# Designs tried in a protein design chat: VHH binders against Iron-sulfur cluster assembly SufBD family protein PH0883. Part 30

Target 1, 326 residues: Iron-sulfur cluster assembly SufBD family protein PH0883, of Pyrococcus horikoshii (o58613)
Amino acid sequence: MLLNGEDGSMTIKINHVKEYEALVEIYKKEGLDTSLFGNRIAAIIISGDKIIGLNSVPGVKIRGEEVENGVKADIEIADNVKLPFPIHLCTGYLRSEGYQKVIFNIKIGKNSIVKFTSHCIFPYAKDFSHEALTSIKVGENSWVSYEDEHIHGEGVRMISKTEIELNKNARYTGKFSLTKHRAKELKLEMIANLGERSVLELESKVKAVKDDSVEVREVAYLKGAYSRANLKSTVIAFDEARANVVNEAYGFGDYAKGHVECHEIVKGNADVQTVPLLRVKNDKAELTHEASIGRINEAQLMQLMAKGLTDEEATELIIRGLLGEY
Below, E stands for the ipSAE of ESMFold2; O stands for the ipSAE of OpenDDE; V2 stands for 0.75 times the mean of E and O plus 0.25 times the DockQ between their complexes.

## First folded at step 15 (VHH; framework vhh_gocatamig_d2)

Design y1 (from x4 with A35G; at its last look DockQ between E and O 0.59; V2 from the best seeds 0.00; counts 0 for: pae E 3.9 > 2)
Fold by OpenDDE, look of step 15:
Structure y1 (fold): chain B 326 residues (1-326), chain A 118 residues (1-118)
Amino acid sequence: as target 1 above (326 residues)
Amino acid sequence: EVQLVESGGGLVQPGGSLTLSCAASGFTFSSYALGWYRQAPGKKRELVAGITSGGSTVYMDSVKGRFTISRDNAKNSVYLQMNSLRAEDTAVYYCAAKLWYRGSWDYWGQGTLVTVSS
């Protein structure tokens, strides 16, 4: 296990400098924030099964362990912490083939505000499997934002499972995005337990093309009184892609409120399915859902084509717009 | 066999009008978006006007207010009414058909020449 001090110094393994630099270059190329590699930021940088860099800052302890085929990391945020910068979780792989497993155990103390910026970067993957297991415990009155963006090559098989526990008055906003690159095979699961007056916001955006297979499952157990959850998934499926989205909300706490949304856009011969599951075992709880499967607007597409864009270009532009990327 | 046949092209003076017609056969016409493209010598082919399967119309900016695209599903035909023609409108005009979910236009006519000259 690699233990980093509280002095805020970045530890980069000398023998992994090349990998580190390569990752930074990829960030530049992809237009990602390279400032996330600064010494001022709590971070763990993983390449393959190696910890490339690790940095703890006051109030944030990151412990990393290289394990078989991957890395395990424990991240602890103390009580009463407000970070001016996000915690950077960078998981990369620069080879075309392989397997990587990452395990993140994240514990946030009480009365803390933290933002996570997570990246999975597999730009050259042709035959690569990635498994990510994340446990997040959010302490009382703490606010956590977790943004997960993925840069994938053509051949990434990914399984991501996240378990979230929200204590009293805890707030969690999670965003997952895989829209700029091919999904190939994606299984995304996020399950949350909501304590009293806790608030959960989950948003997933995925684009599936060619013969991609995408499964999304977001689950909220609204156990605490006055807990609130919003689950939203947007999937765009083209060509011969398959997509299955199952979002679930369970209302157990008094005056718990949950809302589930699933929106899918289809073009081509894609096969898409969406299932919103709502279950209540408390007559004071309220759950709602909205689901839609639509298509690219033909008129809009044609309008763009009339401006000189190809069908593909126009489609891409429309999709970006729909995803809020413009 | 799929076929798109344009007609109505010819020589016209500036400011004149012309109506192009395209007769289609061999496919489910009503399911397709239709378009008129034009290509001038040395220029790229460009979408002049389009009409969706639902009847919504689109025009390139330079022809807005002057050209009108319409379709008659009963006759498997698409039309382009061109008014206030300009020299720059000189081109070979092509009718085309497209399904919205496909990445390219599926069918093309052979084209009809429109020449605007004094």
Scores: ipSAE 0.541, ipTM 0.911, lowest interface PAE 0.7, mean pLDDT 91
Fold by ESMFold2, look of step 15:
Structure y1 (fold): chain B 326 residues (1-326), chain A 118 residues (1-118)
Amino acid sequence: as target 1 above (326 residues)
Amino acid sequence: EVQLVESGGGLVQPGGSLTLSCAASGFTFSSYALGWYRQAPGKKRELVAGITSGGSTVYMDSVKGRFTISRDNAKNSVYLQMNSLRAEDTAVYYCAAKLWYRGSWDYWGQGTLVTVSS
């Protein structure tokens, strides 16, 4: 489908319509929200090193630049903007091998409420490297949510680095999920600087299987008075997978409050390390940590299988029970 | 290479007993969990009894107290003692083995028929 119309309608490059439609089909197959391709949605749709869809709406300016092996995008949200629909960031790569680099510079003005829905869509990748650099600056009194869910083939090496700056009273909630597909090689780094009375919530959930290698580093600098951060990492590791998760919080501001949660579930010979690094630099700051380590028990698994479940179903139920996710 | 060979099936009257055995070869038996599955005509294959590599046992609800699974690592064998047999126990019984942390059973036997009828 070619989207044209009044100001704010999505523009589709004609020579890439097949790639656009392939992405929509993948969303449908994977149960992702296809309304994100609608005409009221600010969006940038990337495939390889090409911008194949671009739409701005009142209050949101999106500029994209095609560069060697990727795309650089600048996204600016004006002051006093309360968007009823999410901003869609779709990064596709539909070949089996190669390299892609994307750079997102996102600036949210003051007193604004926005949601980003981001997807990386690499379903056929067998030997593919992806590098993502994201800068997010959130203006005073603004509330931002950013959800990132990925579709990966069997051979993705991904490096993602995100820097977040929160101004006074700003709130940012971020969610990353890669549990339905191979992580293979995954390196995530998120660094956030929190201003006065700002709030950060980050949640990462990753499943590593076979010989996957996962590294996650999330850092919160609670610089402002009354700033708050919650960093939650969940790692599920099977087989011979390796995972290393470091959550860091630094309490500088008066009455700063930080909490890190590290949850890991292990089956087989997987090697998982989760490390909280908490430094209180102010007598009025409070930093806390919670961790849980669960290991799937052989007899427990077989007991559920004797009740009629497959190994996979029984494993999933045990994981949900260990994480308290019913 | 790998073999699981069941024996001991047959025709038995309700209330009777049978012992199924499964002789294994071609893998390190003591490292594997073992199970007995059964499948009646038109029904799904179901795990009747299992025994972990460490010797712990599990049973489906309908056979608890009537069936006993055991293993003999020296003989590379797993057994299912079936007592107080009922018509509903009629099925083909399969021996299976897996490394417990794998998502599927690695090895299956050919099956042995158990018929419970007057």
Scores: ipSAE 0.263, ipTM 0.789, lowest interface PAE 3.9, mean pLDDT 88
ESMFold2 (binder alone), look of step 15: mean pLDDT 85; pTM 0.849

Design y2 (from y1 with G103P; at its last look DockQ between E and O 0.59; V2 from the best seeds 0.00; counts 0 for: pae E 3.1 > 2)
Fold by ESMFold2, look of step 15:
Structure y2 (fold): chain B 326 residues (1-326), chain A 118 residues (1-118)
Amino acid sequence: as target 1 above (326 residues)
Amino acid sequence: EVQLVESGGGLVQPGGSLTLSCAASGFTFSSYALGWYRQAPGKKRELVAGITSGGSTVYMDSVKGRFTISRDNAKNSVYLQMNSLRAEDTAVYYCAAKLWYRPSWDYWGQGTLVTVSS
């Protein structure tokens, strides 16, 4: 039985040890970063509506509250904190059916540098709804990166809403990727407010297959002078999948600069729609967009297969070419 | 229920010609991409020629200009005309069909042996 003490070690609830061990094995099987299970790493580990592990470190305070069908967590980073390792947010659900709601309130102090690694672990889900609400407030001169990774079963419906507030000179880099597992039903919404000289970089990449339904909305409000945002959304859709992507940027501040980049790739009968909404509210602000729509061509695919590639290899090569990635 | 039946294989001298035929049944032939694969002993099965549902053709480099794939949707058949045959063309040739956007070939024939030897 794993029992952690008050000395800064991970605290594991005794009656949940088997579920904790199951999560460890899933991480190992999938080749995910297992550092969150170490005794010097700030982390919160959620399974269902229970907090099964929690560890704070100097400069990072994590508080959790178990609620009906989920967990609320407050994460506070002090001023002048430069963390050498990521803060880990593990959200697990190990049953095949149900509902889970998680709420993260994250506040980063001034002059701090932190990285978050978030994992959603739903490997056995066949009929499961997940709702995530995240609020991130980044203090002056702080730099935050946030990476999401997901392990999904075949029947996940996910609604994820993230609100980001960047204070003066703050920087936020975020990445969401759901390409290895079924999206099934996904609603992703990210809204950011940018203060003076703040920088936002967001990248989302979603693969929709079979009858998946995907909605992505990313919004940047460039309120401060010299604020800068880059929003990149990539949707790859196969079969009969449907996707709708809306990227919005609003230029309010003097010399605010925003760029919206939308890429879609279609194979088969999938239907993808991308909509950029750019509104310049200040004659000194500059907003631009780029959009590309590629359709995988049957003859091109088969030509690559005649060069010795499998269908999957040929498809991936065409996708990388259409996205300009090599 | 679904069948792909190859015919036309045999022994031929280098420089000779041979026509392979593949008769299909049990699926909507005109909706499928068709291909001829070959496999020599100890080697991987490789796509020799393919024809899209719309009639566009592709070939592996070593057979381009010597082999011609064609389809007859009225007869549910796909053909491979092989000219200027070489010893390296010796293999079992397989007819295959797929809905083009699927990652795997859905149907395979039993194969017909082509031997190119003096």
Scores: ipSAE 0.348, ipTM 0.831, lowest interface PAE 3.1, mean pLDDT 88
Fold by OpenDDE, look of step 15:
Structure y2 (fold): chain B 326 residues (1-326), chain A 118 residues (1-118)
Amino acid sequence: as target 1 above (326 residues)
Amino acid sequence: EVQLVESGGGLVQPGGSLTLSCAASGFTFSSYALGWYRQAPGKKRELVAGITSGGSTVYMDSVKGRFTISRDNAKNSVYLQMNSLRAEDTAVYYCAAKLWYRPSWDYWGQGTLVTVSS
């Protein structure tokens, strides 16, 4: 049984009202956009292994299936769709321990413009594993923006694998952010196949602290002629954290252009590694890379301290600046 | 044993000058950022001037142009030249040492009193 919101809220299952409310409260607390829960928004709201909300809009069909330990969702966007609002993918877990698997199969038609706002919300996780498998197929001439923001408790082990297929003239911008909370254990993988004149932009931002372990792998197969890819990873690693970033670009198509960036900032005894892999099998393709491992600027840190901030506060402020978060 | 020992404090008239010195021992001095803090009665301790291991200097706004921090690694010493002293500069001044990657200052001196009064 579904409960229709009288206040413009999303239709939710009546037996999951508490979970829904709790998630909304977390959004408020974390300063996230609560308007994403409006009834005008295409969305799937998942708590644990339950679908607590699902809303389709014209041109967007969402099918959800509860499976063992998680949820499978098929999202289909029709041809010639321009949405005024993002599609909201909300995956939450409000318990401290458990396992959740989510599978997203996303298909975007031709000539469509779609924005996804994805959230993984595990605020109380102490011993929690999350596996996310996402397949995204972008049709010809379609533009897709996918923003993935994570709010994690102290004990989240996450594996995220995303496969992206870009058709002719398709554009995809993917952003992953886990910077506000502890990463703990993160394995992030994004692999993309680029068709003719397709454009891929991937940006990952991760903060690792304490004994966190972070692995990031972004891969672009530039198969199509005149395809373009820009892969960028930024990792901030503190304390005893470990970070390994491997970004790969393969130039196969005529006049394909790829750029790979990896930037890491370390403080403390962090162990960080970055590997850019560039491979070309076409003499008309061009690939470039930039990698750096830096540190917090001591003078800047001290300057902030002279203004009355603690080392921790100053460091946080600098990091926010480096991440472009204000 | 780590030791920071301040010297040079005393009574000075407004507009006067004073040079504080801090002698350090027991740690790799050249690897540390150094700072001068001060604490007036009833107030919080505040960073007045800092110098990084690389030699970059930082100052509190109220002392800019008046105070100069410097270090001599050969002597394991840090200095604070204070010019144009004001009554509000009255405080106990502390030297401190910090590694950049640590969340707090690692070592502190015992402090030296600076009194600016007519």
Scores: ipSAE 0.409, ipTM 0.853, lowest interface PAE 1.0, mean pLDDT 91
ESMFold2 (binder alone), look of step 15: mean pLDDT 85; pTM 0.842

Design y3 (from y1 with G103Y; at its last look DockQ between E and O 0.45; V2 from the best seeds 0.00; counts 0 for: pae E 7.2 > 2)
Fold by ESMFold2, look of step 15:
Structure y3 (fold): chain B 326 residues (1-326), chain A 118 residues (1-118)
Amino acid sequence: as target 1 above (326 residues)
Amino acid sequence: EVQLVESGGGLVQPGGSLTLSCAASGFTFSSYALGWYRQAPGKKRELVAGITSGGSTVYMDSVKGRFTISRDNAKNSVYLQMNSLRAEDTAVYYCAAKLWYRYSWDYWGQGTLVTVSS
């Protein structure tokens, strides 16, 4: 049985009101976008292996299925749909230990413009494994953006695999960020197939501290003529953290153009390895790579703290200088 | 097992001098950066002086020329020489240590009170 909010809140299952309210409080505490709790927002809210809220809007069909240890969701956007607000994907796990698997199958029709906002909310996790499998198929002439933001406890082991298919003239912009909370163990894989004149822009940012272990693999197959891809990975590693980043681009289409960009900022015994794999399979394609590595100066960091900055503020200022973001 | 023990605090008149000492045990001292923090009642903790694992020193602006931080790796000790003391220097002073590559301070002492008054 489902209940609607009287003030336009999304439909929720009444037997999960306490979990819903807990997620709202976490969003507020962490300064996350709370707009998903309105009735104009397509959203699915997952906690553990349960769907605790689901709202579809005209042009967006969301279907969820509770499965062993998780949820499978199919999200279909019709042709000629232009959404004014993001589709929200909230994946929560509010216990300290366990396992969760989430499967998203997303299909966007032709001539559509949509945004996705994904939040992974695991604030109390001490020994928790999360597996996410996402398939995104973008129809002709559609423009999609997808932003992924995370709240993690100290003991999250996360495996995320995303496959992206871009049809003719489709555009996809994706952002993954895990810099405010502990990575602990992260394996991120993103694989994209680009059709004719399609455009892919991916950005991943990860901060690893203590003994964190991070693996990132991003792959672009530029199969269509005039396809374009820009893959950017940024890894910030402190302490004794380890990170391995592999960025791959394959130029098959006539006049395909790809760029792979890797930035590393390291401090202490941290070890970051970045491997670009660029393969031009067509004499009319062009693939390029840019990489940088910087090390944080101990005295500079301490001097900024002596001027009143917190450890985090001082570190961020130095990182901005090393990345040229003045 | 790890300890940072401050000593040398006390009551001193304005214009006087005081030397703070911090004795460390339970870790490889020479690999650590050391710092002196202070916290006055109702104020936030602030880094007064720091010394890197390699011996480079830093100071907050208000104590430059008056305070000197030093370390003795053979004695596992860090010192803060405080000259020309002012009432504004009244605070609890804390010794802190972090491995040179760490994001944050690993160890803190319990503090020693410095009072500057007539």
Scores: ipSAE 0.052, ipTM 0.635, lowest interface PAE 7.2, mean pLDDT 86
Fold by OpenDDE, look of step 15:
Structure y3 (fold): chain B 326 residues (1-326), chain A 118 residues (1-118)
Amino acid sequence: as target 1 above (326 residues)
Amino acid sequence: EVQLVESGGGLVQPGGSLTLSCAASGFTFSSYALGWYRQAPGKKRELVAGITSGGSTVYMDSVKGRFTISRDNAKNSVYLQMNSLRAEDTAVYYCAAKLWYRYSWDYWGQGTLVTVSS
């Protein structure tokens, strides 16, 4: 079933009211922004393999198609668009077991400024696999912010692949966070091609616990002259968790500049690996990196305890601080 | 067998000084953070001073400048030098040890009583 958004429409089309309400309740419970729901913003709301809400606004066209085990969506932003509110991409699953595949094709026109707020909400997942494939093309002189926050149950296996194309003078800031809930199994990949004078900023934050397995790969091909990329991954791994972070930057364009950061914090018997890969095929390009594998600061922990906090409380505060959530 | 044994407690007048010692055995002492806790009657146990495996020290605000925690890895011992003692310092003092990546203290002593009274 293909659902087409109505240009200029400020009305959200809700096919499944119960699912919609359930998702809203989850947002409330999790302390997420419920204002992301409503008629004022462009949005696609997915539950399982159903489109339960879709709304296009002027300058933003969203087309959705329900497919086997998931949803395909095309999102097109016109030229010269400045949205007062983010575009809301809500992918949820309210069952404990299953599989969901979502495909997002996003095209941003020229001279546009847009923000995406993306959520994957799988609160009850015990045995659930999620695949997300996203293609983002950013037009000339456009600015895009993409924030992706995940709420997972205990049994989510997720593969997320994002391909980004930045045209001339395009700017893209991507943020991925899975820190409030268990990662379980996560494979995160983001690959970007940078055009002339384009700017890429990627930041991923992941907490891994128990026997979680986390793979993160951020890649920037700095092909355009004067392109700039900043890739940063932070992984906190506890217990018996495994984490592998490989961030890559390729300097091809004249005066391209790239910076790669990989930071891991280890507690317990976690197994953590980080690899920053820098490659240059242009004597005018510059790439730098910073990598660290650290631990919770004992003194800081103890200091908090001396103020009356339990070890658990102190640890939590430190972790939140490190993740920028405090 | 793991053992932490405190010593040095006793009766002291206000303004006096006392040094507590804790002798540890049964574990790799140098890998552990160490701490002194105290518990007064009717009060919660509270961390008075801590020293990391690396030697960094931490103090509760009320004892800063008065108490000094130190460790001797060769002797598997931790110490608490207490100066300018006050009545409110009266408590049972406990030494504790923990690995840095643990959520709780792993080992506790039996405690030694410190009484500050005129």
Scores: ipSAE 0.085, ipTM 0.645, lowest interface PAE 1.9, mean pLDDT 89
ESMFold2 (binder alone), look of step 15: mean pLDDT 85; pTM 0.852

Design y4 (from y1 with G103K; at its last look DockQ between E and O 0.51; V2 from the best seeds 0.00; counts 0 for: pae E 3.9 > 2)
Fold by OpenDDE, look of step 15:
Structure y4 (fold): chain B 326 residues (1-326), chain A 118 residues (1-118)
Amino acid sequence: as target 1 above (326 residues)
Amino acid sequence: EVQLVESGGGLVQPGGSLTLSCAASGFTFSSYALGWYRQAPGKKRELVAGITSGGSTVYMDSVKGRFTISRDNAKNSVYLQMNSLRAEDTAVYYCAAKLWYRKSWDYWGQGTLVTVSS
């Protein structure tokens, strides 16, 4: 049974009102956009293994299925769709311990422009595992933006695997960010197949602290002629954290162009590794890479301290600046 | 044993000058950033000037143009030249050493009193 919101809120299951309200409160607390819960927004709201809310809009069909330990969702965007609002994918867990698996199958039609706002919210997690499997197929001439922001408690083990297929002239911009909270254990994998004249932009930002373990793998198969890919990973690692970034680009199509960037900033005893892999099997394809492992600027840090900030505060401010977060 | 020993403090008139020195021992001096802190009665300790291991200098706004921090790695020493001293500069001055990747200053001196009074 669904409960229609009286104030323009999303239709939710009546027996999950408390969970819904709790999630909204977390959004407020974290400064996230609460308008994403409006009834005008295509959305699926998941808490644990339950679908809390589901809303389709014209041109967007969302089907959700509760499965063992999680939720499977099929999202289909029709041809020639331009949405005024993003599609909201909200995955939450409000308990401290457990396991959640989410599977998203996303299909975008032709000539469509859509934005996804995805959130994984596990604020109280102490011993929690999250597995996210996403398949995204982007139709011809469609533009997709996918922003994935994570709010994690202290004990989240996350595996995220995303497969992307870009059809002819398709564009995909993917952003992943886990910078405001502890990563703990993160395995992030994004693999994309690029069709003719398709464009892929991937950007991942991760902060690792304490004994966190972070693995990032972004892969672009530039199979289509004139395809373009830009893969960028930024990892900030502190304390005794471990980070391994492996970004790969394969140039197969005529005049395919790929660029891979891996940037890491280290403070403390962090162990970081960056591997850019470029492979070409076409003499007309071009691939480039840039990799760096740096440190916090000591002078800048000290300057902030001279203004009355602690080392920790100053470091945080510098990192926010480096990540473009203000 | 790690030791930081300040010297050079004393009474000076407004507009006067004073040079503080800090002699360090017991650690790899050249690897550390160095700083001068001061604490006035009833106030918090504040970073007055800093110098990185690489030699970059930093100053709090109120002392810019008046104070100069320098280091001599051969002598394991850091200095603070204070010019145009003001009454508000009255404080106990501390030298400190820090590795850049640590969250706090690693070592502190005992402090030297600077009094600016007519």
Scores: ipSAE 0.496, ipTM 0.888, lowest interface PAE 0.8, mean pLDDT 91
Fold by ESMFold2, look of step 15:
Structure y4 (fold): chain B 326 residues (1-326), chain A 118 residues (1-118)
Amino acid sequence: as target 1 above (326 residues)
Amino acid sequence: EVQLVESGGGLVQPGGSLTLSCAASGFTFSSYALGWYRQAPGKKRELVAGITSGGSTVYMDSVKGRFTISRDNAKNSVYLQMNSLRAEDTAVYYCAAKLWYRKSWDYWGQGTLVTVSS
């Protein structure tokens, strides 16, 4: 039996109210936006292999199916939909060990403006594997933004594969971040196909510590005339962490324009490799890249600490300087 | 078992000198950065002087020119020479060690009291 909250909150399953409340409390603890659980927000809330919350709004259809070890969700946005609030995708796993697979199929109609806010919430994970498969198809003249932020325990192994199709004049802005918690083992792959005059902007931020292993691959196929892509990756690696980042852009369309930007910050013995792969297949296309790698200096760090900063404060200050954020 | 043992504290008149010593055991001393922290009653613990694993030294502004940190890797020891002592230098002084890229100091001594008064 499904119950509604007193304030018009999201429909939740009666036998999972405690799990739902636990997720909300984690959002509060981590400083995440709890208004995303409000009644005007289209949402699917997943815990383990169960759909524990579901809310629809006009113009958005969300259909979920509980499958072995996870959930498959189909999300359809109609033509001519301009949403004032984001669509909330919450993927939770509140046990310490196990496996979860999530499949999102997202289709946005024509002339629509949509924001997705996605969270993966695995705070207690010690030995947990997560697999995410996402397909996003953006209709003509539509603008999609997709922000993805992760909260991980100490033992998460994640594989995430996302395919993006941009139709004529479509725009997609995507942000992925995993900087507050340990990556442990992370494999990200994003592949985008760009139609005529479409625009892709992807930004990924990852912090790797201890013995973390991070693999990132982001690919843009600029197939349409006047298509544009900007791929930006930022990796901060400490201790003995390893990171490998590959950003690829392929210029097929007339006047296609792509840019790849990689920023790496290293402290200690971390090993970070970045590979820009730019292939121009049309002499009217233009592809460029920029990369920077900075290493934190031991004496500089200690000098800041002698001026009264903690190690964390001094490290943050140096990182901001190396990234040009001051 | 890791140990950091401070010695050399005591009572001294303003303008006087003291040498603090810290004997280390239980870890590969030469791989660590060393530091001297101090804490007066009711005050925040502060880094007075540090020395990198490679021998570079740093000092808080108020002790620069008066204090000298040094290390002897053969003796597993770090020293703080304190000259021209002032009443404001009164505190418990702690020896600390860390792998420099770690977030926190890994090891701390129990502290030695330095009192600067007439």
Scores: ipSAE 0.270, ipTM 0.800, lowest interface PAE 3.9, mean pLDDT 88
ESMFold2 (binder alone), look of step 15: mean pLDDT 85; pTM 0.853

